# VHH binders against Lysine racemase, part 12

Target 1, 368 residues: Lysine racemase, of Oenococcus oeni (q04hb7)
Amino acid sequence: EAIHRSTRIEFSKSSLAYNVQYTKQVSGAKTLWLAVKSNAYGHGLLQVSKIARECGVDGLAVSVLDEGIAIRQAGIDDFILILGPIDVKYAPIASKYHFLTTVSSLDWLKSADKILGKEKLSVNLAVDTGMNRIGVRSKKDLKDEIEFLQEHSDHFSYDGIFTHFASSDNPDDHYFQRQKNRWYELIDGLIMPRYVHVMNSGAAMYHSKELPGCNSIARVGTVVYGVEPSEGVLGPIDKLKPVFELKSALTFVKKIPAGEGISYGSKFVTSRDTWIGTLPIGYGDGWLAEYQDFQLLIDGQKCRQVGQIAMDQMMVALPHEYPIGTEVTLIGKSGKYENTLYDLHKHSGVPPWKITVAFSDRLKRMVV
Key: E = the ipSAE of ESMFold2; O = the ipSAE of OpenDDE; V2 = 0.75 times the mean of E and O plus 0.25 times the DockQ between their complexes.

## First folded at step 4 (VHH)

Design a4 (from a1 with L102Y; framework vhh_8k46_1; at its last look DockQ between E and O 0.01; V2 from the best seeds 0.00; counts 0 for: pae E 5.3 > 2, placed apart)
Fold by OpenDDE, look of step 4:
Structure a4 (fold): chain B 368 residues (1-368), chain A 122 residues (1-122)
Amino acid sequence: as target 1 above (368 residues)
Amino acid sequence: AVQLQASGGGFVQPGGSLRLSCAASGFTFSDYAMGWFRQAPGKEREFVSAISWSGGYTYYADSVKGRFTISRDNSKNTVYLQMNSLRAEDTATYYCAAKFTYYGSTPRYDYWGQGTQVTVSS
């Protein structure tokens, strides 16, 4: 992290806690697993994981093995689900770190059985109901997996089963209904483990009542990070609190005469004498080119970002001279104004969750 | 064979203390989170406390927070429940339970022990 720089991501603990509670209330879920994959959606894997339990999170979900390992190495013993498949050769590692480990095939289990030795693996069976990403698609295959796990209880614990909805946040719920029906057909009559989980953010917020017996766990990300999964179409945006702010400060301030180009390619040319501020943030940090011309907030005023965004710096037009060090709010509140992820989304077309994930690891992140 | 043997229960006056122990055998103790549950007559079994496999995290029911402390010694395959400031409403049969990867309030644990009676009465 570049800590000797004003540019920083501020993560709100109170907002996270609020959103967790709200999500549980709306969904009725008693257990909430927070997805912290991809550096906690760009919010910071370790700092978010460290405060998650205090915020009412009951477990963590990661995508890859190393994310889980990082959390464990940080001294966090929270429940961790690995959502993505892992190479079978790493099964003993997953066992040693006590990860609920997603499995998508009988062949994988057979291979793991040969190498686990004295280890016992907590298994989360993936069922493909229409996402067509991972998991078994037939009832027979699912039965075979369950039977294998029961027969090899020395190496495996059948602890979880899940499916992932591809379109749970869509006003057209046709595909959701299709997956839901398929899910119940597949699991009918089968032995269920302690963790039956099907609700992603969309399902938790909009469909929990349609998931009897499978709505006790909310495995969510977007909604808890303060983003309404349907972007306001199916639920109110204002019921969630933003957890993410991005701030910086002016590193340089100068008055530029009329007729001068700003930044690479001189795509912006001053029409009058203009005060220009420089910010220590660029597309290398994750402030993408698509964000060009966005209105930044300085001292409660909107200030237009001008010129091509550089790798590590960008410029902003100022209404008057400001001192070096003046705080700039890129995302967040300043005076009566607020830049939300939705505002940036509207400006750039980039979805809110992709906006946050795109921020580089080198950005300083702090919990506030 | 898997065994969870709880002990330490008994009669105590309100405000008193007890320490429950649960000795585990037949499985790799250090791989399991351990929990304590209790069931009073005519009531459903309820979660009391749990501890992660390494002891790094503990969880308590609201009703026992600040009064009960869960701990474990993996070298002895034992989980403990120190119960202080006991109340009449703490009267119940207490059960030790083991869960492989995660502790919580869910009654779906892998292994359950026999209960030990705790009676708080003046």
Scores: ipSAE 0.027, ipTM 0.419, lowest interface PAE 5.2, mean pLDDT 93
Fold by ESMFold2, look of step 4:
Parts: C-alpha cells; structure tokens; sequence
Structure a4 (fold): chain B 368 residues (1-368), chain A 122 residues (1-122)
C-alpha cells in the first residue's frame, strides 16, 4: 500500500453491516456467508475479513486455499469455506487450517483418504445440477460419496452440500426451475449434513421462498458489497449502500493559459485560461484509462478530469484556485453530489466488479 | 407524458427475421431498464428479453435464447429486438416496457407500450 500520500479507499463498516442485514431480511436467510474471493472483490481480503463478524457475517467463502490460509495467518478463526477445487495433496493442510473443503468426486475422496494420516477433513460435497462446472451429476454418485464419508469417518466429516444456480437472476426462470427440480430429486432420501447451501445472490434475492428446507444459508458477495445483482432489471440499483469512497487531494495547482495542452499527447487543449489541479492517482493504482473525462467532486462541485490519465497522476479542471491539499472525491459524496460505481460504469463502459477488482495493492485501504 | 411506441411488427414466413423498435419519450431513458414481453391469443403475457440501463447486461427467455438479440441506443431513446429464425410459436403481440432502476421502484415494469403484432405463418 502507498500509505504516505492522500489517495485512499475508505471502506464503510456501517454500510457493509447494513447490506448484510438487508440481504438477510430480503432472503429470509438465518446464516450469511460472505464471499471474499479476489481480494474481497477488490476491497481488501484482510481488511474486510477482520470486520465481517461484527457486521453480521456468519462465515467467509474463498475460491482458493491460499486465500483461506492468509485469513488464518492474520489470526481470524471464523468459519471459512473453500469453494474452489484443491489438489488432493493439500487435503492435510486444509484440515489443519479448519476449512470446510469442497469435494467434487469420489476419486478425490479415495486419494485424500490415503494421505490424510491423523487429519480429519471437513467435507463440502459439490452437486452439479446444470452449472456444468464441478460436482457429481447423479444420485448414485452422490450416495457413493456419502457412503464413503461415513465408512471413513476417521478421516472425513460430512459437513456441507451445495449446488450453484447458473441463471438465478434471469427474469425467465425456466433454467432456474430445472436446476431446482434436479436438486430436490438428487437429494431426496439422502442423509443431509449441517450446511445445505444453494443460494447465491440471485437466488437469495429473488427465489428464496421457492427453496423450502434449503433457504437458511445465503452465500453471497455482490449484494453485500453494494451492487444489485441484476443491475436494476429485477430490483433497484440504489437500495444497497455503497461500501467505499475513493478519495485523493490536490498536490499541485496552476493557472494555464488558453490554448495549452494537458498531459500526454496534448490531447486536451484549454479553450480559456483555466485552473488545473494535479492529484496522485493513475492507472498504476487501477484508475483505468477508460475513466478519462469523468466528473470528479471537489468542494461540492463537479470538476472534469482532463487529459490522458498517467500511470501515477492525473489532472482536473478547476472553476477557480483551490489550495494544495483540497480533497478530491472520485467515488463517493461531496456536498449534494455523489459519484457511484454505476455512474463510472455509465461513463466508461467498465462494469462495477471490473472497476473494483482492478484497484491495485498500491491503493491504500482504510476501514472507517 | 410517457410514451413507448413499438414498431417493426408484421407478417413473416418461418425462418425469417424482424427487427422491432421501441421509441421512448417523457422520461429519462438512461435511468430505466427496458424489456420486451409478448402475448399470444389465449395465453398469458410472457417475458421475452430485458436490457439494463447501460446496455451492459441482457437477459433472454429460454425459448428465444440464441435467436433474439436485445439492444438499446440511449442517444436515440430506443430499445430494439432483433428476431431471427422465427417460428410459428413466436406469433404474438410484442410489448416494450420500462422499469426505473433506482430506489422507490417496484418489481413491476412502470410503463408499457401498446404493442406491435408479429405473425409467423407459411
């Protein structure tokens, strides 16, 4: 992180907590597991994981083993689910770190049984109902896995089972209904573990009432980070609270005569004598070139970013002189104006998660 | 006054193509998601396609996926439905609809056009 400059993400604990509560309310879920994969969707793996429990999050979900290990090494003993497949040789490590570990085949279990030694692995069985990504596809294979777990209880605990809906946010729900029907057919009459979790963000927000007996756990990311899963097609895009603001400050201010070019290639040329400010953020921080000309917020006013965005700096046109150190809001509120991820998406064509995931490690992240 | 003016319907043979247009006025078009719905005689109105306010996300009914393409041009306040490989069962009145994307909206579409007839027959 570059902690010795003004440029920072201010992540809101209270907004995260509100979004968690809202998601539980809408879905009826008693348990919410927050996806923190991909550096918590760009917000900071450890920064978000450290505050998740006090915000009402009941567990964390990561995509790879190393994400879970990093959380444990930071001293966090919360529930962690590893959703992505792991190489069987790491099964003992997953046990030592106390992860609920996703398993998609009997062959994987047989191989793990041979190498677990003294370890007992907490197992989450993957059931493929039509995502066609991972998991068993038949009741026979699922039953064989459950029987194997029971027969080898010195090495395995059968703790979870799940499926993933491919089209839970589609207004036409035929594919969702097909996957749902297949799920209930596959599990009928089988021994079920403590954690039955089928609801992604779309299912939690739009289909929870259609999932009796399987709607107590929401495993979500999108809505908790403040983005409506359908982008406004099924629900309002502004009911959830934004979870962060991106702020910087002016480091240089100069009045530029009419007719002068700004930044690389002089692609922007002043049409009149203009105050120009410089701020320390660029595409090296993840403020992408596509964001050129976006309206920044300074002193409750809209000020256009001007000229090509450089790797570490960019310029903004000012309505008058401002002192060095004047705060600039890139994403967030200033006075009565607000810049949201949706505003930047509308301006740039870059979707919200591409925006936040692109933030580099250099960009300082603070919890407020 | 809000208006959604659908056009481009007509008679086509099976396997043919049509392009529907829906011109919007009386509201800020870029603040709305747009949808196409259809209703055949004696049947319930059904969802066909939807597009987010930016045009970045599109949705299709399973029955039309791969054959129909929704698009929008916010500079012209217009949403389109390109319909290819048409079949007899696509015969219906096609309605465009608009849904507000911000807080205070309902889950239902706010504005509806009067529709345009599409007839697919040999």
Amino acid sequence: as target 1 above (368 residues)
Amino acid sequence: AVQLQASGGGFVQPGGSLRLSCAASGFTFSDYAMGWFRQAPGKEREFVSAISWSGGYTYYADSVKGRFTISRDNSKNTVYLQMNSLRAEDTATYYCAAKFTYYGSTPRYDYWGQGTQVTVSS
Scores: ipSAE 0.194, ipTM 0.696, lowest interface PAE 5.3, mean pLDDT 90
ESMFold2 (binder alone), look of step 4: mean pLDDT 83; pTM 0.829

Design c1 (from x6 with Y56R S59Y; framework vhh_7z1x_3; at its last look DockQ between E and O 0.19; V2 from the best seeds 0.00; counts 0 for: pae E 16.3 > 2, placed apart)
Fold by ESMFold2, look of step 4:
Structure c1 (fold): chain B 368 residues (1-368), chain A 121 residues (1-121)
Amino acid sequence: as target 1 above (368 residues)
Amino acid sequence: QVQLVETGGGLVQPGGSLRLSCTASGFTFSRYAMNWVRQAPGKGLEWLSGISGSGRSTYYADSVKGRFTISRDNAKNTLYLQMNSLQPDDTAVYFCARKGYSSGWYSFDYWGQGTQVTVSS
């Protein structure tokens, strides 16, 4: 992180806590597991993981083993679920770090059994009801896995079972209903573990009452990070709080005569004498070229970004001279104006999580 | 090439009514959920209403529920917003937006140019 410059992401603990509570209230879920995969959706793996419990989060979900290891190595002892399948040779490591570990096949379990030695692995069984990514697809295969776990309890604890809904945020719910019906058909009559978790953001927000006996755990990311899962189709876009602001400050201010080109290739040429500010953020930070010309917020006013975005810097047109050090808000509020992820998405065409995941390690992330 | 073109905006008195239309081309209209979103002067985007591809399911923001009605005519590739009991705070640019069907990523993938609605006397 570049901690000795003004450019930073300010992540709001209170907004995260609000979104967690809102999600629990709407869904009725008693337990919420926060997805922190992909660097907590770009917000900072460790920064978010450290504050999650005090925000009402009951556990963390990551996609890869190394994300979970990083959290443990930072001294965090919270519940951690590894959602992505891992190579069987790392099963002992997953046991050592106390992860609930996702398993997709009996063959994986048989292979792990041979190499676990004295380790005992906490197992989360994946059931594929139509995502076509991971998990068993038949009751016979699922029953075979459960029986294997019971027969090999020196190496395995049967602790979780889950499925994932592909279309829980679609107003046409035919596919959701098909997956739901398949789920109940598959689990009927089977021994269920402590953790039965099927609700992603869309299911939690729109379908929880349709999931009797399987609606106590919400495994969510999108909604808690402040993005309405259906983009307003199934629910209001303005009920969740944005979880971060992106801010910088002017490092140089100068008046440029009419007719001067700004930045590389002179793609923007001044039509009149214009005050131009420079700020230390560029595509090396993840402020991508697609964001060119976006309206930045300075002292409660809209100021257009001008010229090509450089690797480490970019320029903004100012209505008058501002002092060096004047704060610039790229995402967030300034006066009566607000820039949201939706505003940048609309301007650039870049999806919200691609915007935030692209923020580089260089961008300082602080919790406020 | 996907195109969405809004019409029907204009000046109206408080308490009045307008019907907005959005004509779609370049895609199979009936396969996509459609939405209305507005932006008031100096404000951010506000989602108003959505309708499923078939037209059977409709959804409304609390701010417009009971006053606005979304509908579609799939034979004419047209989305509608009937706006009744208009108030000065309804003054905005109104956009037609198509919802992409990706469940993993949150995106309105195509937007119209917008039509101005002004409620004033």
Scores: ipSAE 0.000, ipTM 0.233, lowest interface PAE 16.3, mean pLDDT 88
Fold by OpenDDE, look of step 4:
Structure c1 (fold): chain B 368 residues (1-368), chain A 121 residues (1-121)
Amino acid sequence: as target 1 above (368 residues)
Amino acid sequence: QVQLVETGGGLVQPGGSLRLSCTASGFTFSRYAMNWVRQAPGKGLEWLSGISGSGRSTYYADSVKGRFTISRDNAKNTLYLQMNSLQPDDTAVYFCARKGYSSGWYSFDYWGQGTQVTVSS
C-alpha cells in the first residue's frame, strides 16, 4: 500500500453493520456469509474480514484458497467458505485451515481421498442449476458424491451444498424460477448437510420466501456493501448505506492561462484563466478512463475533473486557488454534496461492484 | 445469433415527441426484460427504462419519468419507447439492451447499435 499518499479508500464499519442487519431483516436469514473475494470487492480483504464479526457477519466467503489463508494468517478464525474450486493437491491445506471447501466432481473427491492422510476436509458440494460455472448437473452425480463422502467419512465431512443463481435480480424471474425448480428437483430425497445455501444478494433480497428450507443462510456481497442490485427498481435504494468512500488531496495547484491543453492529448483546453489542481490518483489506481470529466467534490463544491486521466495523476478544475493538501472527495460526502457509486455508474456505465473491485491493492484502505 | 436493431431516432424540436423501436431476433423475446439506455455526448451511459418480459412491470429513471413510456409487443419481438416533451438534454444515442442472466440490474448482455436522437431548435 502506498501509505505516503493522500489517496485512500475509507470503509465505514457502521454502514456495514447497518447493511448486514437490514439484509438479514429483509431476507429473514439467520446466518449471513459475507463475500470478501477480490479484496472484499475492493474494500480491503483483511480490514473488512477483521470487523465482519462485530458487524453481525456469521462467516466469510472467499473465491480462492489464498484469500482464506491470508485471513487466517491475520489471526481471524471466522468461518470461511471457499467458493471457487481448488486444485486437489491443495486439499490438505484447505483442511488444515478448516475451510469449507467447494467440490464440483467425484473425481476430485477420489483424488483427494488419496492424499489427505490424517486430514479431514469439510466439503461443500457445488450444484449447477443453470449458472454453468462449476458443480454437478445431474442428480445421479450428486448422489454419487454424497455416497462417496459418507463412505469416506475418515477424510471428508459433508457440511455444505449450494447453487448459485445467475439472474436473481431481474424483474423477469423466469430463469430464476427455472434454476429454483431444478435445484429442488436435484436435491429431492437426498441427504442434506448442515449448510444448505442458495441465496446470493438478489435471491436474499427478492426471493427468500420462494426458497423454503434453503433460506436460512444469505451468502451475499453487493447488498451488504451498500449497493442495491437493482438500484431501486426492485428494492429501496435508500435503505442501504454506502460503505465506500474515496478521498485524495491536491498535490499541486497552478493557474493556467486560456488556450492551454491539460494532460495527454490536450483533450481539455482552457477557455479562460483557470486554476488547475493535480491529484495523486489515476487509472493505474483504478480510477478508470471512463471516469473522465466526473465532478469531484472540494470544499463542498463540485469541481470538474479535466483532461485525460493519467496512470497515477489527474487534474481538476478549481473555482479559485486552493492550498496544496486540500482534501478532494471522489466518492463520498463533502458539504451538502455527495458522490455515490451510483453517480459514477451513471457517468461511466461501469457497474458499482465493478467500480470498487477495480481499485488496486496499492491504494491504502482504512476503516472509519 | 442475438440481434437488436433500434429505429425511430431523428431530429426534433424541444417539446416534440419521438417513438423509438427496437426489433429483436435470435432469442425468445418474451423471456427477457428489455431496457432503454442512452449516451449523451461526453457523458457515460444512462439507464432510462426497463420492462419485464411479460410487459407487466415497467421501470423508469427519474430523469424520464412522466415523459417516457416503455412498452413491448412480444408478438412482434419489438420494444418501444415513447418519448414526449423532449428537451435538448435528451440529445443522445439511444440503445436497447437485453437484461441477460447476469448479476446486477445494469448488467446487459446484448445491445443494439443505437439510434441518434437530437433535440434542437
Scores: ipSAE 0.014, ipTM 0.271, lowest interface PAE 8.2, mean pLDDT 93
ESMFold2 (binder alone), look of step 4: mean pLDDT 90; pTM 0.908

Design c2 (from x6 with Y56G S59Y; framework vhh_7z1x_3; at its last look DockQ between E and O 0.01; V2 from the best seeds 0.00; counts 0 for: pae O 15.0 > 2, placed apart)
Fold by ESMFold2, look of step 4:
Structure c2 (fold): chain B 368 residues (1-368), chain A 121 residues (1-121)
Amino acid sequence: as target 1 above (368 residues)
Amino acid sequence: QVQLVETGGGLVQPGGSLRLSCTASGFTFSRYAMNWVRQAPGKGLEWLSGISGSGGSTYYADSVKGRFTISRDNAKNTLYLQMNSLQPDDTAVYFCARKGYSSGWYSFDYWGQGTQVTVSS
């Protein structure tokens, strides 16, 4: 992190808490597991994990074993689900750290049985209903896994079962309905564990009432981080609170004569004598080249970013002289104007979740 | 009073193109997702395309993806559908529709009167 400069993400604990409660209200879910994979969608793995419980989050979901271990090593004893498959040789470690561990095949279970020793693994069975990523695809294979778990209860606890919807946020719901129907076909007549969890953000917000018996757990990220998954097509765009603002400040201010080029390649040329400010953020922080020319907010006014975005700095055209240290809002509010992730998506073509995931480790983050 | 008015329909030959417009009034246009839906003679409603209030997200039915392009101009309160490579089975009345705050397909709270598109060999 570059903690000795003005450029920072201000992450709102109260907005996170609001979005958690709103998600539970809309979905009807009694239990919410927050996805903190990919550095908590760019917001900081440990930062978010540390405040999650007081925000109403009931458990954490990660993609890889090392994310879960990092959370445990930070002293967090919350429920943790590992969604991604792990190499079977790490099954004893997953048991020792108390993870609900995703399993995709009977062969994996047979191999784990040989190496668990005295360890007992909490198992989450993956069912592939059409994501085509992980899990069993037939009722026979699923029955074989369940029977194996029951026959080897010294080593396994059958605690979870899940599927993942590929297009739950698509206005054309044909594929969602096919996956849903396949899910109920596959599980019909089978012994079900304590945790049945199928609802990602789209399913939780748009389809929860279509998932009877399987709608008590929301396993979500996008909505809790303040992004309406369909950007207003399926649901209201103004009900979730943004969870962060991205801010910086001017470090250099100068008046540039008409006809001068700004930044690399001199592709932006002043048309009149223009005040130009410099601020310490660039593509090395994850403020990507695609964001060039975006309108930044300074003193309640829109100020165009000008010239190529450099690795560590960029320039902005100012309507008049401002002092060094004047605050610049890249994402967030200033006066009557607001820049949202949706505004940046429209400008750049980069979707909101990709914008935040791209923020680098150098960009400092603070809870407000 | 919420109003949606479609224009730009007409008769075209197979392979032709047509651009539909939908002018909106009586509400804050940029706050609402907008959609195109069609109804062929004797058939039910078919959702074609949707666009977010900001214009940042677009969605298409498989039957029109790659041929139709939805867009909006929030300054002009106008929704557009560019239709290319039209064929006789695209013959229908085309409606613009405002998405209400609901789930499921065709849950629209306001509809235009529709504009006829006829593709004839």
Scores: ipSAE 0.000, ipTM 0.365, lowest interface PAE 11.0, mean pLDDT 90
Fold by OpenDDE, look of step 4:
Structure c2 (fold): chain B 368 residues (1-368), chain A 121 residues (1-121)
Amino acid sequence: as target 1 above (368 residues)
Amino acid sequence: QVQLVETGGGLVQPGGSLRLSCTASGFTFSRYAMNWVRQAPGKGLEWLSGISGSGGSTYYADSVKGRFTISRDNAKNTLYLQMNSLQPDDTAVYFCARKGYSSGWYSFDYWGQGTQVTVSS
């Protein structure tokens, strides 16, 4: 992390707590697992994980084994679900770290049984109802897995079962309904474990009442990070609080005469004498080229980013001379103005959750 | 203000045992995972063992598994490493390191000064 730079992501603990509570209220879920995969959606894996419990989060969900390991190595003993499949050779590691581990096949279980030794793995069975990513697709296969787990209880604990909805935040819910029906068909008559979880952000916010027996756990990300999954179509966007701010500061300020090009390719040319500020942030940090010309906030004023965004720097047009070090708000509040992820989304076409994920590990992250 | 101080190093014969201690100050000890890392002469840093803040979880590198035991006393703000069956190739400076909350699971944010362990006949 580039800590000796003003550019930083500020993560709001209070906003997270609020969003967690709100999500639980709307969904009715008693348990909320926060997805912290991909560096907590760009918000910072470890710092978010650290404060999650205090914010009402009951467990963490990661994508890969190493994310879980990172959290454990940071001293966090919270419940952790690994959502993605892991190579069977790492099963003992997953067991050692006490991860609820996603399993998608009987063959995997058979292989793991041979190598677990004294370890006992907490197993989360993946059921594919239509996402077609991972998991068993047939009732027979699911039964076979469950039976295997029961027969090999020395090495396995059948603790979880889940499916993932591919279109739970779509106003057209036909595919959601298809998956839902398939889910209930597949699990009918089967032994259920402690953790039956099917609600991602969309399902939690819009379909909880349609999921009897499977709506006690909300396994969510987007909504808790302050982004309404349907962008206001299916739920109110103003009920969530933003958790993400991006700030920087002017590193250089100069007056440029008329007729001068700014940045690579001179895509912006000054029409008059113009004060130009330089910011220590670029596409290498995750401020993507698609964000060109976005209005930044300086001292409660909108200032247009001008010129092509460089790898580590970009320029902004200033209404007058500002001192070096003047704070620039890219995302967040400044005076009466606020740049939201929705604003940037509208400007660039990049979805809010992809915007935050794109920010690199180089950016300093801090909890506020 | 965060400080880690290792003690317990020394000279030991092959097959011998040592117990290292690391005393922490300047932070809430129980809220951080602690780790032991060593550096042998001419070699890079090697992670050996980690323990969660609560002490409920312990982790070991293959190179020391079965021989070394990590523990902690949160009331005393102290981390321990019991080293048994020491071999000459265990000769190194041993560091205790705190796992911070920055990116990367190998990113320790604070280190002790280290304590020398020498295994020789």
Scores: ipSAE 0.000, ipTM 0.233, lowest interface PAE 15.0, mean pLDDT 94
ESMFold2 (binder alone), look of step 4: mean pLDDT 89; pTM 0.905

## First folded at step 5 (VHH)

Design kE2 (from k5 with F100Y N101D G105S S106R S108E; framework vhh_8k46_1)
Fold by ESMFold2-Fast, scan of step 5:
Structure kE2 (fold): chain B 368 residues (1-368), chain A 121 residues (1-121)
Amino acid sequence: as target 1 above (368 residues)
Amino acid sequence: AVQLQASGGGFVQPGGSLRLSCAASGRTFSDYAMGWFRQAPGKEREFVSAISWSGGYTYYADSVKGRFTISRDNSKNTVYLQMNSLRAEDTATYYCATRYDYGSSRYEDYWGQGTQVTVSS
């Protein structure tokens, strides 16, 4: 983490809390599990996890075992679901850390049974209703898993069951309807556990009323981080509060004569005498080449990033001289202007979750 | 208020192409997601394609995927639907639509004037 430079990610605790409550209101879900995978969508795994409960979050969902371990080692005892597959040899560790652990096959359960010893694993069964990623596909296989869990209650607790909707944010809902119908077919007549969770952001925001008996838990990420999943196609874009801001400051300011090139390859050439500022951020920090020429905000003014983005630095064209140390807002508000993640998506073609996840560990993360 | 004007329909033989345009006026066009829907006589209106606020997400009904392409030009306040490899079943009145009032607890769809597409030999 490069804490001695100005470049930083700030995320709003109050906006995150607002989005939690808004998602619960829209979906009707009483319980919200926040996805904190991939460094909490780039917001900072531990920074987000430490404040999640205060924001009204009822549990955390991670993709890999190591994310859950890091949260526990930081002293956080909140409910944690591991969504991604775990090698069976790590089943005892998952049990030790009290994770709700996702299981996709009977063979995995049989292998875990042999190595758990005195540990009792909390099990979440994955059901594949059409995404074709993980989970069992037939009622027989699902029933066999449930019966195995019931018969081996000394090593397992049957605590969760879920499916993942691949197209819940598509206005053509035929695929969603097919997965939904398959879900209800597969679970019909089976013993249900304490946690039945099917609502990702799209399902929670657009389809919750179509999921009776399975709409009490929202397992969401994008919407809580302030991004409307369809960008206005299915839901209102401005009801969520922005959470993520990216800020820096000018490290150098100089006036360069007309006719001079800026940055690598000198592909940008000044047409007039121009004030140029330098920022301590580049593609090594996650400010990708696709963001070339984005308009940054300085003291309430729009200023174009110019020349090639370098690994650690980039340049911005200025309307006049600014002092060294002047704050630059790359994403967020400055004066009457705001650069949103949607604005950067529109400019770059890179969707909001890929934008925030791409920022490296060099950027310090701050709760505001 | 948003005003939408669809155009570019007409008669075309199977396998042919047409490009529909939807001109938007009123509120800032770039603040809205835009969609195309179609309705054949005696049938309900069905989804055809949509483009997100940013233009970064495009969606297509399975029946048109690979044949139709949606795009937007915010400088002209216009959404396009490029229709290739047209089939008799694509015959319908085509409507463009947007959503409004993100300031309330719900939003309303605004439907433009339709443009007729007829695919026949």
Scores: ipSAE 0.403, ipTM 0.721, lowest interface PAE 2.7, mean pLDDT 88

